VH-VL binders against q9vpl3. Designs and how they scored, part 11

Target 1, 224 residues: q9vpl3
Amino acid sequence: RGKINIQRPKAPHYERARVVAVTQPKYPELPKAKSCFKTRAERTQQQQENPYNEIIAREVRNWLDHSRLVAFFHLSSITADDIFRVRVQLHKQNLHLKSYGSKIIEQAVKNTRYEAIVPLFHSNHCIVFSPDPEKTAALLRIVRRVPQMVLLGGIVEETMLSRNQLVAYAQMPGLHAVQAQLVQTLSQAPGHLIQQLQAHQNSFVQVLDVHAKNQMNEETPKST

## First folded at step 1 (VH-VL)

Design b14 (framework fv_imvotamab_arm2)
Fold by ESMFold2-Fast, scan of step 1:
Structure b14 (fold): chain C 224 residues (1-224), chain A 123 residues (1-123), chain B 112 residues (1-112)
Amino acid sequence: as target 1 above (224 residues)
Amino acid sequence: EVQLVQSGAEVKKPGESLKISCKGSGYSFTSYWIGWVRQMPGKGLEWMGIIYPGDSDTRYSPSFQGQVTISADKSITTAYLQWSSLKASDTAMYYCARRDYEGSGFYDAFDIWGQGTLVTVSS
Amino acid sequence: DIVMTQTPLSSPVTLGQPASISCRSSQSLVHSDGNTYLSWLQQRPGQPPRLLIYKISNRFSGVPDRFSGSGAGTDFTLKISRVEAEDVGVYYCMQATQFPYTFGGGTKVEIK
């Protein structure tokens, strides 16, 4: 069970992210450790692939278990500098932006209570983690200014929430008020919640289709 | 703006030494890999090697190992590609490019490219 | 080394018509972290290469929406939905999953 009072992610990873956010450099700096880690991975032979995949999957599982707030986003093309600035802004609010390959996500959540989220990651994506569910409102305010990030849904206090439910949670006056709602949400069958999360992804696709058709209509004037 | 600016065209004779440069600006130079790419006249692109300026970790493609030296000077945010003795077969356009990587699963691709340095080696 | 094979070698197209370029790798490009480091580059005549697509299907900043990438494992495709005059050039796929990084042979897109 991953119910937590205080977030306990992997110490080295958490401390590194915190230091980066506090320093607020003129130019965004990538941690050398991540660049070196990538170089090692580039030299990885197939005999080392399983241990590497399991290590990253374990990291994802750790973040899920030790975060009281997890938000899932569709991610469009964005510059390195822009995403780093978003990451720094999020980190100031104890919000941690992560991106993992879809197969790693599937491996991490397979046979866990989080398995229902796998369909959300068949497209380009990112995840925001936090130990503090009260930061949901801050998260939504920050992301409102980042059109490349589209909210799909999330997990709050181990309960899977649709986009609309997560938005509603952000507007609640306090943790005491939300307890009854979380219990009621937990009574829903996982299949029904999965449908809601997938419907949001499908709705986004529908919005893209409508936008594309509207764009075509703008280019082809109505015949009279 | 993030950019890579390369040194100007060079005309050399076989046996001469040469050092060309790639200057980075608008970003943290020590946090990104810099790669070198050769394009022979009328041919495609080929990787020569990469360097991480923060600690000068350098890797060469097997076909270029021992033929060139890649280095960087972080105090002036400049990477270098050097030949001790040029050959006519070194006649090519040379590009530098930075690799965007922060382990977060974004680009991790060579996103910014220099304008190129044309090197002509003839007797 | 991973060998990257592109087809066709040249693609003459009429303005406004679609173009499709294929890229095949000699082995899977799936990295141990689960990502596939397959990129597409555009090189216009007399210009340096420009990043178009990264990690199979993600458009780089400033790249028009007429460009799209798809694929998995060893087979990848770059599509241009409606070719414009400015799209003339050579297109390369490249992999950064394993060092040494390797490029495809290139596909020249020309207007008829």
Scores: ipSAE 0.000, ipTM 0.416, lowest interface PAE 17.7, mean pLDDT 75

Design b15 (framework fv_imvotamab_arm2)
Fold by ESMFold2-Fast, scan of step 1:
Structure b15 (fold): chain C 224 residues (1-224), chain A 121 residues (1-121), chain B 112 residues (1-112)
Amino acid sequence: as target 1 above (224 residues)
Amino acid sequence: EVQLVQSGAEVKKPGESLKISCKGSGYSFTSYWIGWVRQMPGKGLEWMGIIYPGDSDTRYSPSFQGQVTISADKSITTAYLQWSSLKASDTAMYYCATEYSYGFEDYFDYWGQGTLVTVSS
Amino acid sequence: DIVMTQTPLSSPVTLGQPASISCRSSQSLVHSDGNTYLSWLQQRPGQPPRLLIYKISNRFSGVPDRFSGSGAGTDFTLKISRVEAEDVGVYYCMQATQFPYTFGGGTKVEIK
């Protein structure tokens, strides 16, 4: 029982095929020398058009279609064991942590109302899905103690919300009518949502830089 | 008004079991963490652990992991701190305190009156 | 574990005069979300601790404006502008940036 099957629900059920497909190289195992002359751009284009990419994109669309809570995170360096522990903790709350390549995310949300989120996924990222929007508070509580995961924003009840809007939504768990009203209020004037999400990502990078500099100064024998 | 009411003082012998309580009122019991803090006689404060009653998510200080059990019963809005076998070194004042779970606050805002536990042979 | 060091151990002050307490952490308290989870608590003799300040400088509800907090990174200060008789007690800094949460050793504020 591997980490790919630690979740109870396996919808969509072709997740195993994804791991196999991703690990199967289209290159460099071809023995024909002339095939090696393809440009990097052509190789990228061919990888993007891989039949397995459509299967995985369909998996992402299925998660989006069946999840009333979707949260987007920037993911900094984290060990496989640490992310596994987080995944298990989230699973106990019916929260499903998934990672997909940026091209697959782009293919999945292309021509949908969520296409605007694509710029978020040009860096290291992960997504948490749940059919239960009342788990937003549980999600934020769990990830607050995981400094490598930084909340960028999300989708609740088909409405895109910024980081601050998700936090506000989490403050009223279990009140279905109040939650619906809050989502409507928070989603007013949805202009600049991408800038809001990008601003949080940029702030995170700045915080990491400051933190790294502080740690270097503190580790100096004469300054600590 | 937010109130945390703790159980009364206990006098025990080494090796005995004990379960002390912290009853919350005046707030949403399932929306706040409840932490436990130890204060040995004449000493400072030590964080023992914390529980979120809504889903029983529990976290312990490494020093107290395996030494105590923290639990909660949301039906009676009560959190518990339990020892299977007390030691003389467990003699201390024990406080419970609430912490808001998210919203950029994350601090111990309300405290119980404390439960004095004395373990002597 | 993050180690929190408070100075002074004891601070005798004249009634109506200011008092200042310092708290230093063994590493930066800045969380990856940009917040610094540094709090100040007051404990009067025979009473449970009481929250005074959270996230460095924010006064908790009902806390008098004579209390103020400041600092950044690893160095933090709690100031009482005009010490009153009811301010006698032990003051603790606390960090909640990383598990386990840790407290400073305490500073006793006394009237001379």
Scores: ipSAE 0.035, ipTM 0.546, lowest interface PAE 7.0, mean pLDDT 78
Fold by OpenDDE, second read of step 2:
Structure b15 (fold): chain C 224 residues (1-224), chain A 121 residues (1-121), chain B 112 residues (1-112)
Amino acid sequence: as target 1 above (224 residues)
Amino acid sequence: EVQLVQSGAEVKKPGESLKISCKGSGYSFTSYWIGWVRQMPGKGLEWMGIIYPGDSDTRYSPSFQGQVTISADKSITTAYLQWSSLKASDTAMYYCATEYSYGFEDYFDYWGQGTLVTVSS
Amino acid sequence: DIVMTQTPLSSPVTLGQPASISCRSSQSLVHSDGNTYLSWLQQRPGQPPRLLIYKISNRFSGVPDRFSGSGAGTDFTLKISRVEAEDVGVYYCMQATQFPYTFGGGTKVEIK
């Protein structure tokens, strides 16, 4: 039985081909998905402004302005229950998980220093806010256990950071640890300086002693 | 790089028909609106209309409705502005512009070099 | 149609001095999505318009930092902190919140 060439299947027998042709389900042509890019003309059809959106937008702005740590996440097929669990975990660390509509975010950040974050909100997303940038490590630890939360980037101390930069930031020793290390280093500096100064003096004295000894030896008359 | 290249200057007489063109390159031509702007000599800018080449959805400014026809040929990434019968008052510089989106930001950021249309008896 | 009114019509400025252009709309330019689609365009002599500012205060790519936009609702301002020779031209505000899109009458910036 000849190896069925999967790459070039033999044309079916005429009768079979006819049956297949007739029995092929004619699927209605899916309505050509309206191009997602007709946005301006569609947008000009002003929907009634929901005053509620303004209130929420102000809230978002308030969070942004008072947070020293802001992290942006994409949510991939996460359930409400999963979100709730994560929220509780984050809350225990004084991390606040929020989710807002893209339009609300746009409204909130328009004409502000945060305008650059708008492109991050093209899909299901959430934001974590914290007044404490030192919680970055805690945040990342928690979200690592949540595969549905994908870190996109964040803002730390008014600086936009990429995902990689946030990870790097979290790995850095705390400010206090760095300060402590600096103080230790500075406290050791005088000791080293003194040692170096003393070393030079000692070396000089040694050289002088050698010189003096040599002079004394030259003055000792060879007793014939 | 996004570029809009318009057809050359035109000198016409009243009553003549005219079709000027704007060729887009460097972007997805069918995905963004392209518009026409009129600038009469020594005057300001006026939006004439916009077209979405993807489906040829065309929107005219009320002042230009019925006065001009805006069209596009997506196969050659070209938009058109045409008059069936020119008037002396149609003498102007005509610009095409594309509304390009960076992320969620939609704005007309690219302009053609302009086509000068002179209608004189 | 939304009417855009620019003032002044002409702004003679000494090199190195600041310039300010005002644009007022006949109605609020705040879109339902929360954005304000106000743009500022520069047209140098013999050149097509160039986008300077979009959404009130955002500088377009390549635009010098001496250009700044501000405002809200119906009142908008373009500022040039230090006018340079290359800044000579006509400036237009444009709204794209509602179709038809409309321009201001333009402000001519000239060097004294």
Scores: ipSAE 0.147, ipTM 0.591, lowest interface PAE 1.8, mean pLDDT 84

Design b16 (framework fv_imvotamab_arm2)
Fold by ESMFold2-Fast, scan of step 1:
Structure b16 (fold): chain C 224 residues (1-224), chain A 122 residues (1-122), chain B 112 residues (1-112)
Amino acid sequence: as target 1 above (224 residues)
Amino acid sequence: EVQLVQSGAEVKKPGESLKISCKGSGYSFTSYWIGWVRQMPGKGLEWMGIIYPGDSDTRYSPSFQGQVTISADKSITTAYLQWSSLKASDTAMYYCARHPIDEYGLYYFDYWGQGTLVTVSS
Amino acid sequence: DIVMTQTPLSSPVTLGQPASISCRSSQSLVHSDGNTYLSWLQQRPGQPPRLLIYKISNRFSGVPDRFSGSGAGTDFTLKISRVEAEDVGVYYCMQATQFPYTFGGGTKVEIK
């Protein structure tokens, strides 16, 4: 079947290879939980889809299935050097920063419990994965120094959490923080939670637009 | 330190079955594809197929479809290449290699096993 | 299947001199995403293959800067600016733009 034209993700930049080479502690084994990747609908779609898109989508699903901590971020304009430094800091804490196209994310989570996250990826985004949910505090501490990354929400122990719930989780000292957050999460419909996450993202975009406009207006009179 | 360690050399007769192994270490085994490549004595490289250990999705080269079976056991981080009935033409060096695929478009084999020599003769 | 043709079959080189290997594909290796999935491998005698270059021109980690790749579409070149004794071996190009993945026939680099 050399007739199948497969789509492929972006090539790794030299910076990525350098990060891997410089930071290289032994890569931790992810939990090997059994996962059902294929539903009947997914198997039907497989016949119609580009094989490579399927491969990448399965890669994303593997990250989701084997990560006990997943954090979603809006990513503003950032230089390659700056994101490289952030990746290095995150990697030291077993936190893996990744960026995938929205179509790949959609294919990966379609017909799964995580389908509700798709709207979060309609703008520039990145995701941080970790097998260790106790690293949430370290993640937020690192990201606090990176204004270009804005936390939208996440998944801890397969439970969808809003930004505020994830921040609260990071401040809890116990392994059972998820139990308290689960009660709050279950009080909200999945659609309502996603609307809250989108509203936060849209509000942030509005704030950036206003700030950019104020900066331009402030500088224009000075240049005149 | 990423390593792929393959099983030792095999000497078999035509018609016999065989299963050779490739054990991965130093990385998340279920996060990377594993490929198998054949090299007949004094010849070049031939791609046989790849497997994703996370869900056992496997893709074969048409030349090897039905000739071999590729499998993986993620509990022991090991991939396998097996024949139900060997032929003299299967005499070759067999390599396993890690095949990273992620958001950065890694479409190559980055780390290779040392190879398993399979000799099939009567 | 995409056929990969390498030239020359053998390249005897004097130490310190440059070497150049050509790889031609039977059809374009440009994927619909705009990328070209062409890599180069080195195989030293008695050793497994080693990745040198991926996506035409990107050097893999630990690969000396004397190795460089170039090309587009169906015509690709691997260059060694100054051949060293450790560079003796067989070099292969590989395409992963389409299944099945295919390799070139190999070019033997040896010291004369």
Scores: ipSAE 0.000, ipTM 0.414, lowest interface PAE 15.9, mean pLDDT 75

Design b17 (framework fv_imvotamab_arm2)
Fold by ESMFold2-Fast, scan of step 1:
Structure b17 (fold): chain C 224 residues (1-224), chain A 122 residues (1-122), chain B 112 residues (1-112)
Amino acid sequence: as target 1 above (224 residues)
Amino acid sequence: EVQLVQSGAEVKKPGESLKISCKGSGYSFTSYWIGWVRQMPGKGLEWMGIIYPGDSDTRYSPSFQGQVTISADKSITTAYLQWSSLKASDTAMYYCARVSDFEGYAEYFQHWGQGTLVTVSS
Amino acid sequence: DIVMTQTPLSSPVTLGQPASISCRSSQSLVHSDGNTYLSWLQQRPGQPPRLLIYKISNRFSGVPDRFSGSGAGTDFTLKISRVEAEDVGVYYCMQATQFPYTFGGGTKVEIK
């Protein structure tokens, strides 16, 4: 411990303020037996009636519904300054980095075709949204230099893709070509994410590799 | 189709400033990184830095940080490499190259310019 | 910085015979995304470098099938199954796993 951290929060003082606030006469503690019963009964009702959580859950659903590119990441320990720089770089490419609590994501996707993504958010996570699926290559290029963000998978044009399928998709220069291949290669609608991630990985990558190589051939120098 | 055309050879004295160029054509200039590579006479290749013209995000090799400036002008699809004060040790062939991002996570110097020879002597 | 060491410095080879070039990195080139960003470049006399192989073993468009790459982790090899006159030049390995990107010292392939 060499340096005094001037920016460090005053934890002891904050804890005292919290204790004082909790014990304020205006908010007295209820009798123990009645308090426990009311707390349990009120907990489920308050969860259902929490307008803030419902509003944020609807925001997540709107992002999922209106984004043609959604990428899911595990997020390791990262400083506020570092994540801010990443967010700025992403925003310049119309890529929107969002963080939501696991409970809110569960509420957002319950009773939807995206319910299968819940296990991806069991630990620290973040999501990148974009209306432009052609930005997948830019996204992976930026995130490649951020080892704290590990790609788990995503959704492109409402189709759930594994990490390897997203990497393969980034090889494609045009969205219209990829849409045609997605219709042929991926047989089922979004849902059963784990099964989709495993079952179609090699076939999809193979198809994209052929197309990518054809595109690379077109870009080969025509030198003498 | 994809072409990177670099400016012509330069002969300079130590202490002089210099700015060389790399003009891209046949692709979306703002959608690909452009890197600069130095090759001293009879020596190997050294990565100097890289720029993304779409947002001017620039990254330098530690060996070249503060020694050169990399920039780009998207209105004329041209990237630049600049020295404020040349040294004799800057005598080299300088290449620009477009970095491939077709493989998602992959980075390759896919298309190369013809090179700009810079000679610094008294 | 990752140091890339190439051997040999020069490889005199008889026309039609195989040639092999080794590249060793000071640390693993496996990126956190699971990919290995090792590339091979060819530079013919008086010409700019040309991409030959990317991600260890993938041939770039227009590269003859006599060129092959292999390896993993820190040890990589470029092989030319049957050297032709046009293959004369200097070959470089390159890593793009970590900033700064670094190149090997080069191997000169010559016809003897």
Scores: ipSAE 0.000, ipTM 0.443, lowest interface PAE 12.7, mean pLDDT 75

Design b18 (framework fv_imvotamab_arm2)
Fold by ESMFold2-Fast, scan of step 1:
Structure b18 (fold): chain C 224 residues (1-224), chain A 120 residues (1-120), chain B 112 residues (1-112)
Amino acid sequence: as target 1 above (224 residues)
Amino acid sequence: EVQLVQSGAEVKKPGESLKISCKGSGYSFTDYWIGWVRQMPGKGLEWMGIIYPGDSDTRYSPSFQGQVTISADKSITTAYLQWSSLKASDTAMYYCARQGYSYGLEFDYWGQGTLVTVSS
Amino acid sequence: DIVMTQTPLSSPVTLGQPASISCRSSQSLVYSDGNTYLSWLQQRPGQPPRLLIYKISNRFSGVPDRFSGSGAGTDFTLKISRVEAEDVGVYYCMQATEFPWTFGGGTKVEIK
């Protein structure tokens, strides 16, 4: 709370602005590589304004819209030859392994029904797409032999499934079972997919959950 | 019949750019990898890199990463190998070859080769 | 990188006699799936290379049965049971077990 507006509202504003403008030194043209590193803001702005990112984001959206099976994986350190061989095996089953930056995925799924998948891509990741949901069993058989790829969850017939639900789906014999699973899956809270993913990627989540639950149980005995 | 047809011989000066081509026919172009192999005069074969034309996924040998660019245009079933600035040490025969789907069918069909000569 | 070393033939081969080419890798070529990704290529004078053998011992389409491959681990052999005039050329072994893919230095087969 200052007294400047009460005492001299018009004169202080004008004099201050004018003095600052007159005393600002003129700098020579700054070199393009003045800073060694780009700031996070500069990188974020560059990504958002990059026309190529928009084109790739549309490609991702197209894959999501036209694929009846989408599976999300965490990708650990893997050689180029190893991932190439996995890609060859997957391609034989009409399964298409792709990797996209987290920002591109966020841009692709923002304001869509798939926006909930964004947190899955804050670490190294890859996605497998297929127009054929019956290939889920083949996908899981191939990936079981690739320890660097950890299944996080997926989308089948536009319905988000956890890791365990995808495994169960792969074992289902036909359409009636698929319809029953879709009804069950649509009732799931979005947070359940992320919780199951974190439990699979990081055992610390389980340790933290147990610790928190034990603390709550210790406090609960005092309730009536 | 599977065929890979490469562009004709090139004679260039150091510092010039160059783009050579490899046109596939007789198979589904977007379903097979295309690789590039260099053979310097009187020397053996060196793997440079590969591309999957269906999605332009590209893998380079570490010794060629940043030295060349591999690309493909699936609408005309053609793969490319490109240099932004040629060096005399780039003088070689360049082959394109198709990589099969079966494990161990590395480079099952080969192009006829493109001779690139770079001299001052 | 895996280094592939080929033993060159000591002398020209007489027509109708067998020829043997050796290839040795600096590391085992057995991949984690149990397969060995060792191939043999033939390059005739003035021609592009052509695939002869893949996964140690499997003949590619159109390759005559006089060509055979054998070996395991780090030591591999390509044999031509009865060398013909058309077999003149340079033979290369290649590994695709580990990135980057690498070739042997080549072995010249010449007729006496």
Scores: ipSAE 0.000, ipTM 0.411, lowest interface PAE 17.4, mean pLDDT 74

Design b19 (framework fv_imvotamab_arm2)
Fold by ESMFold2-Fast, scan of step 1:
Parts: sequence; structure tokens; C-alpha cells
Structure b19 (fold): chain C 224 residues (1-224), chain A 122 residues (1-122), chain B 112 residues (1-112)
Amino acid sequence: as target 1 above (224 residues)
Amino acid sequence: EVQLVQSGAEVKKPGESLKISCKGSGYSFTDYWIGWVRQMPGKGLEWMGIIYPGDSDTRYSPSFQGQVTISADKSITTAYLQWSSLKASDTAMYYCARHSPYYDFTSGFDYWGQGTLVTVSS
Amino acid sequence: DIVMTQTPLSSPVTLGQPASISCRSSQSLVYSDGNTYLSWLQQRPGQPPRLLIYKISNRFSGVPDRFSGSGAGTDFTLKISRVEAEDVGVYYCMQATEFPWTFGGGTKVEIK
């Protein structure tokens, strides 16, 4: 080493780099990173999908990028009026309930660290976004009164959490230091999370099946 | 033997400043890039930026531009990663790693520091 | 940004058997100098990452020959011919062709 070109290298390819380094004047040159930096137009991603789907997928990515709290729910049959009331109640707490088709979710999260969540959205679902992770407790308090919404898991401070981990996080009010440490402690390798989220979803499906069979065997209609 | 030795674990409150270090030894410090990589708890690796200590040429990931400052002091063969105001979302393991010049036989993050755990909580 | 996608997310493997990890980039990783700046890293539990392979197929110093890399353009593979107990960990692909440099999501290799 010791040559100027070695300290600030520019290499079109191995053999050519050697010849150029010996014969060319040693002028300041733009490093590899800057020379391959694409223009704004060139950064625009072209996709095979319907243009409308791509626009919505970008909106989903924007919500994921700007939310410190994201919660995933299974959504059973619910009237438009009921879901509107839930949405209004959540909005008062800076919680934003959104519903997207499974293909749009898949398109939005493919090739990202969140791709593992796609299986959660093969049935009826909805997502709640918030810039404030402190609102997790408020979120769970509100949805506890909405039997049609069942928590599957979520993302807090960019960390994927199972249902049980989210519930634990929500139960640590007023001590943000302890909550941050909990998130750190509860997190697992990327592969582990998909198993946790799928296991919870499967358990919920099993509970619904057992409940349905028990209700079928009952003598009288179920009470409220 | 090439070594990168990082500063010890830090526990900070949101809004506090922090500067962590990465000391290189066993090689020519000014002839290699030093990069910083974040690993959030249970998550994968994220590239933050790199610096060439020989001329302080610094490149940042757009996600970290304006969030952190990368610097180096070649007189003590040390690179730095600094926050002016920490957030809870900065809680992570931070690694420094050496990257070979483009002409080198090895072009990749070839030697890594042991990591610095930063915990930010109120 | 170039997106790096790894499959599978986890790979349980019997000791002594082969393991294969795939990495796909959202665009070609061939730089204007003709080189492909695709690397593979290994992270053992509780340890920092370690470079295994650089420029698709070149083994780094001290890396056992049971590790091999292959691929071109947008599709790359890391193979372990005979998995040993010490190979347990998470494997990442990384591109340095275009800023920002990006990593794959990781593949966990564990022994059955």
C-alpha cells in the first residue's frame, strides 16, 4: 500500500485499475458510491402490478415507516357503523385503524424485514398504526370491548412482538425505561417471530372451532 | 493481528447525547474504510454509514443522515459514532467493521468490533 | 434502495448434512467495474458478525472450505457442504454495489 490511489481507490476492474493507477495523474475523483448514485427519476421502481395497487402499497410502507406502534388483528364480521365507532375512538388516542387486501400487504412488505407477517393476512384482518408506542395500553383497553377484533401481534419501536409480548409491554405503564428494556429482552431472531405469530393465530383458530362446536351442542341460544 | 475494539455498554435517557468509539490496531488505519452497523434487539443488520479516516470522507445511509455523526481521529486510530439527542428507538447493538478499498483482494466487511450495546430508556 | 431477500428464514439441519441459503436482490448487483459486491456474513449467538464470502464466491481468510458461494446478477446462494455444530447462527447476505449498502433479513441455521 502507500500509493495515493490505494488510499482513495477507484476500480473499474482489476486489470484496468492497475494500469490506470500507474499512468493517470492523481486527481481527486468521485468515489464509487457517488458515481453510482442514481437520480430521483432512476430510483422510481417500475412494477408489473396494477398502478392502483402500487400506490396503496406505498401508502402502507409509509405507515410502517412512520409508526412506532403497529398492531395486527384478526377481524370477524362487524357492521360498518360499529367499525366506524371503533375507528373514531381509536383516533382520539392517535391510533389509526386501516384495512388492506392481503395482496397489497404482501406487495408492501415483500423484500423487507416484515415479510414474515404476510401469513397473518390471508383471512379477514386490520392494522392499527400509531407514532406513539405508549398508546399500546390504550389500544388494548379499547379493543378489549370489541370482540370482533383479536390481537395477533405487532411491531413496537421496529421490534416484532407476539401477542403475549405486546400484552406484557402494555402492562408496564409510567416506566418508559422498563418498557424499553422489556422490548429489548423480549425480541428474538427474525426466524423465531414468524413461529410465534403463526402459533398464536393457530391457537386462536382452535379456540374458535372449540367454541363453535360447544355452542352447537348447547340446548339454548347463547346469552350476551 | 487486526483488531477493532469498541467502547463499553451505555445506558442513557431520551434527549441525552452519546459518542461511542471503535479503536483499530494491527493495520494501517488510514488505508481502510470503517463502517457502522446497527442491530436492533432480535433483528437483522442495518448499514448506517462509513468513513475513510485518511481524508475523513464520510457516507451515510439516508435513514441515518442527520440522525448520527460519524467521525475519526487518525492520531489515535479511533472512529466514532455520535448522537446529539438519543431516542428510545436508538436502543440497539452497534458494530464497527473494517471495509477494504475497491482495489483490494478482499472487498467486504472483513473485521468486526465486539459491539457496543446502547440502551435508551426514560 | 436495493432490497435483499433471503430464504429460508430458518434452516434446521442434521449434523453433517448440507445446508443452502438463497439471497435475491431487487436489481442487478454488477457494478460498472464488472465486479459484483455481494458478501455473506455469519453471526453466531452472542457474537459479532464474521465475513465468510466476498464478491459472490471468494472465501475470506480462515473460512473453512465447506462454505461456498455462487450466483450472478440478482440470485445468489451460500452453501455449507457438511454442517458442523459451530455453524449454528444467523447468516446474512449484503450488497455494497450501490449506496445505501443493504443486508438481507437473515437465515437462522440450527442443528436438529
Scores: ipSAE 0.000, ipTM 0.385, lowest interface PAE 17.9, mean pLDDT 75

